# Ledger of designs, part 27: VHH binders against o26223

Target 1, 191 residues: o26223
Amino acid sequence: MKLLWTSQHIKVTVHIDGKVSKMDVLEAIKTRRSIRKYQDREVPEELIDKILDAAMCGPSAVDERPWHFIVVRNREMLEKIPEVHPYGAMVKDAPVAIIVCCDSSLEKIPGFWVQDCSIASQNILLAAHSLGLGAVWTGVYPLEDRVEGIRRLFSIPEHVIPFSVIPLGYPAENPGTRDLFDPDRIHLEKW

## First folded at step 18 (VHH)

Design XB13
Fold by OpenDDE, look of step 18:
Structure XB13 (fold): chain B 191 residues (1-191), chain A 124 residues (1-124)
Amino acid sequence: as target 1 above (191 residues)
Amino acid sequence: QVQLQESGGGLVQPGGSLRLSCAASGFKFSRYWMSWVRQAPGEGREWVSSISWKGTWTYYADSVKGRFTIARDNVKNTLYLLMDSLKSDDTAVYYCAKHIYTNKPKTQDEFDYWGQGTQVTVSS
């Protein structure tokens, strides 16, 4: 029985009436896309809070939870981010961006902070999507020029490492869904 | 230098209409949310209306909802406030204000630049 994956266009009907439709976790994962175009619509603080809550729910090495988040709604700052982040052009058009950072002083095991912050960043993307928002992960670390650029721009202390910039907003595009399943990447018991 | 200049104020009878304009310069006008704020004699500043940077989203105070319309022309770098069905209680100095943030304002501290204001007087 060939499971015909009918590309059901999950119309995320963002009901204007504030009822966030509950999205299943697998649906969120499978249907999430990078969104780089946004409406000129504000993102309610409540949604940001939910996203940040989700961001902090991920596991971390030895429960170190090294992440910090800068929520940027300052338009001038949003406009400046692309100047130091060449692949962050869409940030200037977003109503809000979250900068995920690592406080190195919280790190318990060296090097795992990258995984921790990655998990946090992914949770931001999934949470945003589940809430009817679009987002994209723009990498900062490990590129030194971007790290230093963001650090300088936001006066981030030396012991804190900017990891990612995630613009988000109500989507102004619908890139559709992709099937990224690759059975050739699955090995049973041995390579 | 950022400049905001209001115009269009004046004396009008109750039930009358006015159109306020705010000419903006010295910044990328089309990239910022804008608001109107008013101050009546002896009272504090009252938020009146806000508009998103592209003009798609508008917000109004309950006191002016259904009577006032905020609009913008990003080509002309101009903010407008269409005021219909004016009441005596609408008498105030009206200020154009530039947003710092990409949201509806919560406090007056969310504005970084203000115009000089234009006087609106509603009287019989």
Scores: ipSAE 0.854, ipTM 0.929, lowest interface PAE 0.5, mean pLDDT 92
Fold by ESMFold2, last read:
Structure XB13 (fold): chain B 191 residues (1-191), chain A 124 residues (1-124)
Amino acid sequence: as target 1 above (191 residues)
Amino acid sequence: QVQLQESGGGLVQPGGSLRLSCAASGFKFSRYWMSWVRQAPGEGREWVSSISWKGTWTYYADSVKGRFTIARDNVKNTLYLLMDSLKSDDTAVYYCAKHIYTNKPKTQDEFDYWGQGTQVTVSS
């Protein structure tokens, strides 16, 4: 059985001069794109506060909330991240990066911290998008060399695990929206 | 070693103009915000102006807005301050300062390197 579907018009969201339009949540999810080119414009502290508030609104296993965040605005440190994180090359070109970490001492159920930190990371991306910013998730965990490199660079203790590095800033590119819906990925009642 | 060398100061009459330069070396100049900061005799240091690392965003203290223009040349690694309509209370030593962070500065602790300064004296 195939889903009975109706014809729908896809909205295109355009941001003007960093001004944030009130955005439907489904529209935000569908229009968010990874942004890897940024203006040299300052990202105000109040926008970072809003993004991190959103990050902490995510659900977590048994409400364990294992996340910690490092906000990086130090130019020298932003320049050093790609030396230990090769797929984070665009981080040096961003005005700000957020490092999402797990404090393993806060785990209540072992191993679910990955899901917890993934939820926080995605919320950062969506909140940044809703505020007229662009961001991209760059993976650190589970790649051991990246984890240890970031840990050393930011003096992160052994019980704290750097999970992702998320550079962000006002976008200097517009990759447009994508239509990624694939009905063949939907299985009714069974595989 | 990071070096910042200001030049272009001097004695000018009220209403006059002056252009300050700051030659930078020993770091990747085009990657950093830069500022001008001044210190009048017997006063604390006063932030004057800042510019983002590509030069796209500029900021000014209210006391100089509309009269001063900050600029940078990332090929020559040089920071500039064009000063117009100078007043006697613009008399100060002007310092070129390198930012640590990607923000408009809040305190002088947010600069890690300073030049030796260049004296600007507006007569009367």
Scores: ipSAE 0.563, ipTM 0.842, lowest interface PAE 2.1, mean pLDDT 90
Fold by ESMFold2, last read:
Structure XB13 (fold): chain B 191 residues (1-191), chain A 124 residues (1-124)
Amino acid sequence: as target 1 above (191 residues)
Amino acid sequence: QVQLQESGGGLVQPGGSLRLSCAASGFKFSRYWMSWVRQAPGEGREWVSSISWKGTWTYYADSVKGRFTIARDNVKNTLYLLMDSLKSDDTAVYYCAKHIYTNKPKTQDEFDYWGQGTQVTVSS
């Protein structure tokens, strides 16, 4: 008996407006765009729960799972984020933002928490997109001024490192799909 | 200083109509959800209606659905409640309230500022 490679497309099943829907994983990855304009529509807590569940499904170095999440719905706090994060101006226009943090006391392998929190952040973007939401990753770490600004604003303790701020909401723009495949970036066997 | 000033209350017969207004100042009105909340004598406060910061999404208590309409004018910084088909149990003081959060309220603790209220009395 010879084993042959058989491939199956992985489909993500989500609930949108009380209905089960499917989106091919490759379609989700290829169609997700950074969304910086949002409707004033409420994002239900149930959707945030699904997004954070997806965030925590990511792999981590030695299964260290160093991530913590702050969910921000307070209008005043959303308005203040751009004061300490100038390139996060769109955060004030979002109904909700998620701050991805690392608890350094959970770190088992030094320095891999950046990869771990990056994986969680990307899963947030994909899960939001699959649920009909739009989001954008705004960078905090490793920029010292942004890290300290966000830490002060949200009373984050010294051993916890804010990594990213991700505003999200129902999209109010459609920037379209891009074709970014570049074969020159692919190297066979060596550089 | 945040100020919310209601007007438009009064005495009306059952089946009548009223339009309440709430003039807002001292904050960026167009950035916040707003609500109407009412209180009948001897009762707790009852949520009536909410509207999102651009006015696109509106929500109503079951007791007023189909009879009341919430609206806002973000140029004039004014919140409205259009009340039709009024009933005796709509008699209450009506308050304009500013939200803290970006969603439907679950409790009155989710409002940080209130107006002084305007009395609505429905009687034969």
Scores: ipSAE 0.613, ipTM 0.857, lowest interface PAE 1.8, mean pLDDT 90
Fold by ESMFold2, look of step 18:
Structure XB13 (fold): chain B 191 residues (1-191), chain A 124 residues (1-124)
Amino acid sequence: as target 1 above (191 residues)
Amino acid sequence: QVQLQESGGGLVQPGGSLRLSCAASGFKFSRYWMSWVRQAPGEGREWVSSISWKGTWTYYADSVKGRFTIARDNVKNTLYLLMDSLKSDDTAVYYCAKHIYTNKPKTQDEFDYWGQGTQVTVSS
């Protein structure tokens, strides 16, 4: 039987990991990999703050900055995301997820919020990587069943559009780096 | 329905040892952080120790570091607290608590279920 009361207090010791490695930006971009396996290690709130600060540093169409972020640490909610987002199965195994959303009331140029939220999402991935974390972007928008499922699950209002779910944590895998440079994709002066 | 049942408390002499157990049911135990919290007579609840959902990360209050060991068995859905070098200050009711979130607790509001407790008494 569950025993709940409101008058009892618990003493809590908070341990904050403030150690951050310096990483060159080109190195971060080239070495970032999608990470889908995570340690059960806590991701400190301070690192999430740094990641979201970086997310908000991205450019946006006419400086509209339409993004909002939901930080999810609730285990039950993390376990429920795959029920409405089948390709987000790894989210249940992460210690934390960030949901990137667009507040359409902030939109100044129709449709550019997708680019704006994509930029914020990529900045989350790069910042997480630079902090020793692994992450992966799982797509929500434009898939209507995923959009409505996530909206329902997190009580997101109708004018706010969930764009992506980004699980993150200390990595439990190392897929290595890839060399994806393809000179044939580069066109000088014209197609 | 979530149930947490502590056992293993008792009367011990100073310097003695006890092993507490917490049998968990009604939820996916291996998916949640767990904690031990104690309450001495006439005092508030004091966080003792926490363990991450796979058991890889463990945390202790300063008052018990080096003397207590938290562990879990995710096959048997059981949380443990091995208490060594017990002192009179360790006399308390010990509770098993289930975390809501994936982190060390900051307040008691971060636990959604508690056991009924097991008494540990370190006699003088």
Scores: ipSAE 0.627, ipTM 0.865, lowest interface PAE 1.8, mean pLDDT 90
Fold by OpenDDE, fold request of step 23:
Structure XB13 (fold): chain B 191 residues (1-191), chain A 124 residues (1-124)
Amino acid sequence: as target 1 above (191 residues)
Amino acid sequence: QVQLQESGGGLVQPGGSLRLSCAASGFKFSRYWMSWVRQAPGEGREWVSSISWKGTWTYYADSVKGRFTIARDNVKNTLYLLMDSLKSDDTAVYYCAKHIYTNKPKTQDEFDYWGQGTQVTVSS
């Protein structure tokens, strides 16, 4: 019996009216895309606060919560980020960027901070999407040139490691939805 | 060097109209939010209007809403303020101001450069 998974196209009706229809978690996950084009519209502080709240709700190893966040709205700084991040060109066109960092002094178990900051970064993306914003994860760690570039630009202490730069804004593109499900990647009980 | 130069001020009767201009140079004008701020005699600076870097989004103080229109020409590096239905209370020096941040200003500290201002006098 082949269970025909009927792909119910959840039409995310983005009601343009100011009421941010909250997406359910599965909808947010499945419909999220990297957004690299933004409107010249400001992102309200209230939305950033909600996004950061979500970013801090993820699990961390032994509850170490090593993450820090730099919120960047300074236009000159946004314009400079692409100079140290070759794949960060879209950052200069965003109204805001969040830099996710790890404070190594908060790490309890070595190496798990990468997972912790990844979870925080993903929660930022999902929260942004659920709030009607577009975002993209631009990787900083583990590339030393990017890490050092961001560190210098924002005067980040040596014990703090920049992990990701996430530009955010109201989307000016719609890349559509991708079906990334691959049954060949699922193994039952054994490889 | 960043320069902002206002023009278009003058004496006008109540109910009259003026068009202010601000010529910008020394920075990438099209990449920054811009604002008009005014200062009446004996009063503090009052935010009047702001416009996004592409000009799509505009904001106004309640005192000028429906009467003033902010606009920009990014090719000419010029900011404008169209003032209609002028009142005596609109008498002030009007300043062009460059934003530091990509948002509507909350405080006067969010501007890093100012023009010299242009005098607007509304009197019968």
Scores: ipSAE 0.877, ipTM 0.940, lowest interface PAE 0.5, mean pLDDT 93
Fold by ESMFold2, fold request of step 23:
Structure XB13 (fold): chain B 191 residues (1-191), chain A 124 residues (1-124)
Amino acid sequence: as target 1 above (191 residues)
Amino acid sequence: QVQLQESGGGLVQPGGSLRLSCAASGFKFSRYWMSWVRQAPGEGREWVSSISWKGTWTYYADSVKGRFTIARDNVKNTLYLLMDSLKSDDTAVYYCAKHIYTNKPKTQDEFDYWGQGTQVTVSS
């Protein structure tokens, strides 16, 4: 079908050539690694939707669900993130980044939003991994200079707190699996 | 100042070949997806092909798939469209366009800069 562009809407019929793995949840948790090198391959919007759906399935303190997400695909904005985030250099090389934010007006118990947004962020990492994508959590909160830099860059209002920036894409590296189980961290009945 | 300058258009017989070039300047060419878009007389603009910023992934409209090849040279900051097996339906002005986003375009509003275009005419 020939697709003609207009200023309003263009329908594009695409064949997305990707397979979704059937990954056991324990396998996903144990094999997920921080990925900082990405292909220049498009990440389909449907995969981002699935990832954010998973992010919002996380528990939160008294079901406050304080999270908001900014999806960044604008190349210029991706290039600017490292200017305000010194450990975010890989973000400019990603096809997309997700900024996890807290809307403090949704807090029901002060301070638990950090746990809430941490859960959402980890769910993003696991969902991305299960879909064949690589991602890494780059910390913003509680470093005030990073928080203000990201807030300014994305016009985030003062009552909204940027928590993390998560670049993601099809991986261009494979750091391998780690065995991190440490029985000495387990305490029976008491410390 | 972002500039996109197409060249290589002309008159060609059906079944012939043509290579279009787009010289880019005023921006970091290797950091952006690029596209070719065409406009036949009296018609709207039609997306033709896109290429990712490193050139690894290429996409084509159904109407040109298998006949056209998009390529880029990130050293010379030049975008190419190799057009083979040309048909009369390929007659159009061909534009080079710079993407704002890191994806295949959905609308022409996803380009921030366009070239002036180069005319391709397929006639025997």
Scores: ipSAE 0.604, ipTM 0.854, lowest interface PAE 1.9, mean pLDDT 90

Design XB13
Fold by ESMFold2, last read:
Structure XB13 (fold): chain B 191 residues (1-191), chain A 124 residues (1-124)
Amino acid sequence: as target 1 above (191 residues)
Amino acid sequence: QVQLQESGGGLVQPGGSLRLSCAASGFKFSRYWMSWVRQAPGEGREWVSSISWKGTWTYYADSVKGRFTIARDNVKNTLYLLMDSLKSDDTAVYYCAKHIYTNKPKTQDEFDYWGQGTQVTVSS
């Protein structure tokens, strides 16, 4: 069938990769690695929706849920992020980035938003991994130059704090598994 | 300034072949998805094919699957459309279009720059 382009949205049949892994939560935690190289493959909106649903399942201080998420697919904007975020160079090579933000007006307990947004950010990483995607957390807060740069680039208001930028895509690298267990970090009953 | 210049159109008989080229300049071509879009006489624009920024993923409208091949050369900043087994229904002006986003397009508003087009006419 011939699809004619108009000013209205035209629906096209989307073929999603039918290979969806079931992954135990402990396996996901142990096998997730920071991925900084991505295929030029489209990341479907459905997968982003699942990832953000998972992000919002995290606990927060007194259930304050202070988080907001900006989904970036605009190539020009992805190319600009490294100009204000020098450790985010890989963002320009990703098909998608998610910016995790705190709306300080939603805080119920001052100062716990960092923990809240950290939990949401980690859930994004784990959910992406479980869906066959690779991601990496690039830090924005508490570095003021990065916070202001990202805020300016995405027109984020002053009461909203960009916390992290998470580029993601189908991985183009495999860094392998690590053994990081260190019993010296475990203290029984006291320090 | 972004420039897209199509070439390679012409008159061919049904069953014939053509190769279209689109020379790109004024932007980092290798960072963007690209598409071919066509417009037949008296009709709206129809998406034909798209290619991801490294060229690894290609997509085609049902009407051209198996007959057309999209390709890109990121060294020469050139987009291609190889058209085989041409039919009268393929008669159109063919446009090269630059994507804004990192996905298969849904509407023509997802392209920010277009070429001037090259005419393909399939007739005996």
Scores: ipSAE 0.592, ipTM 0.853, lowest interface PAE 2.0, mean pLDDT 90

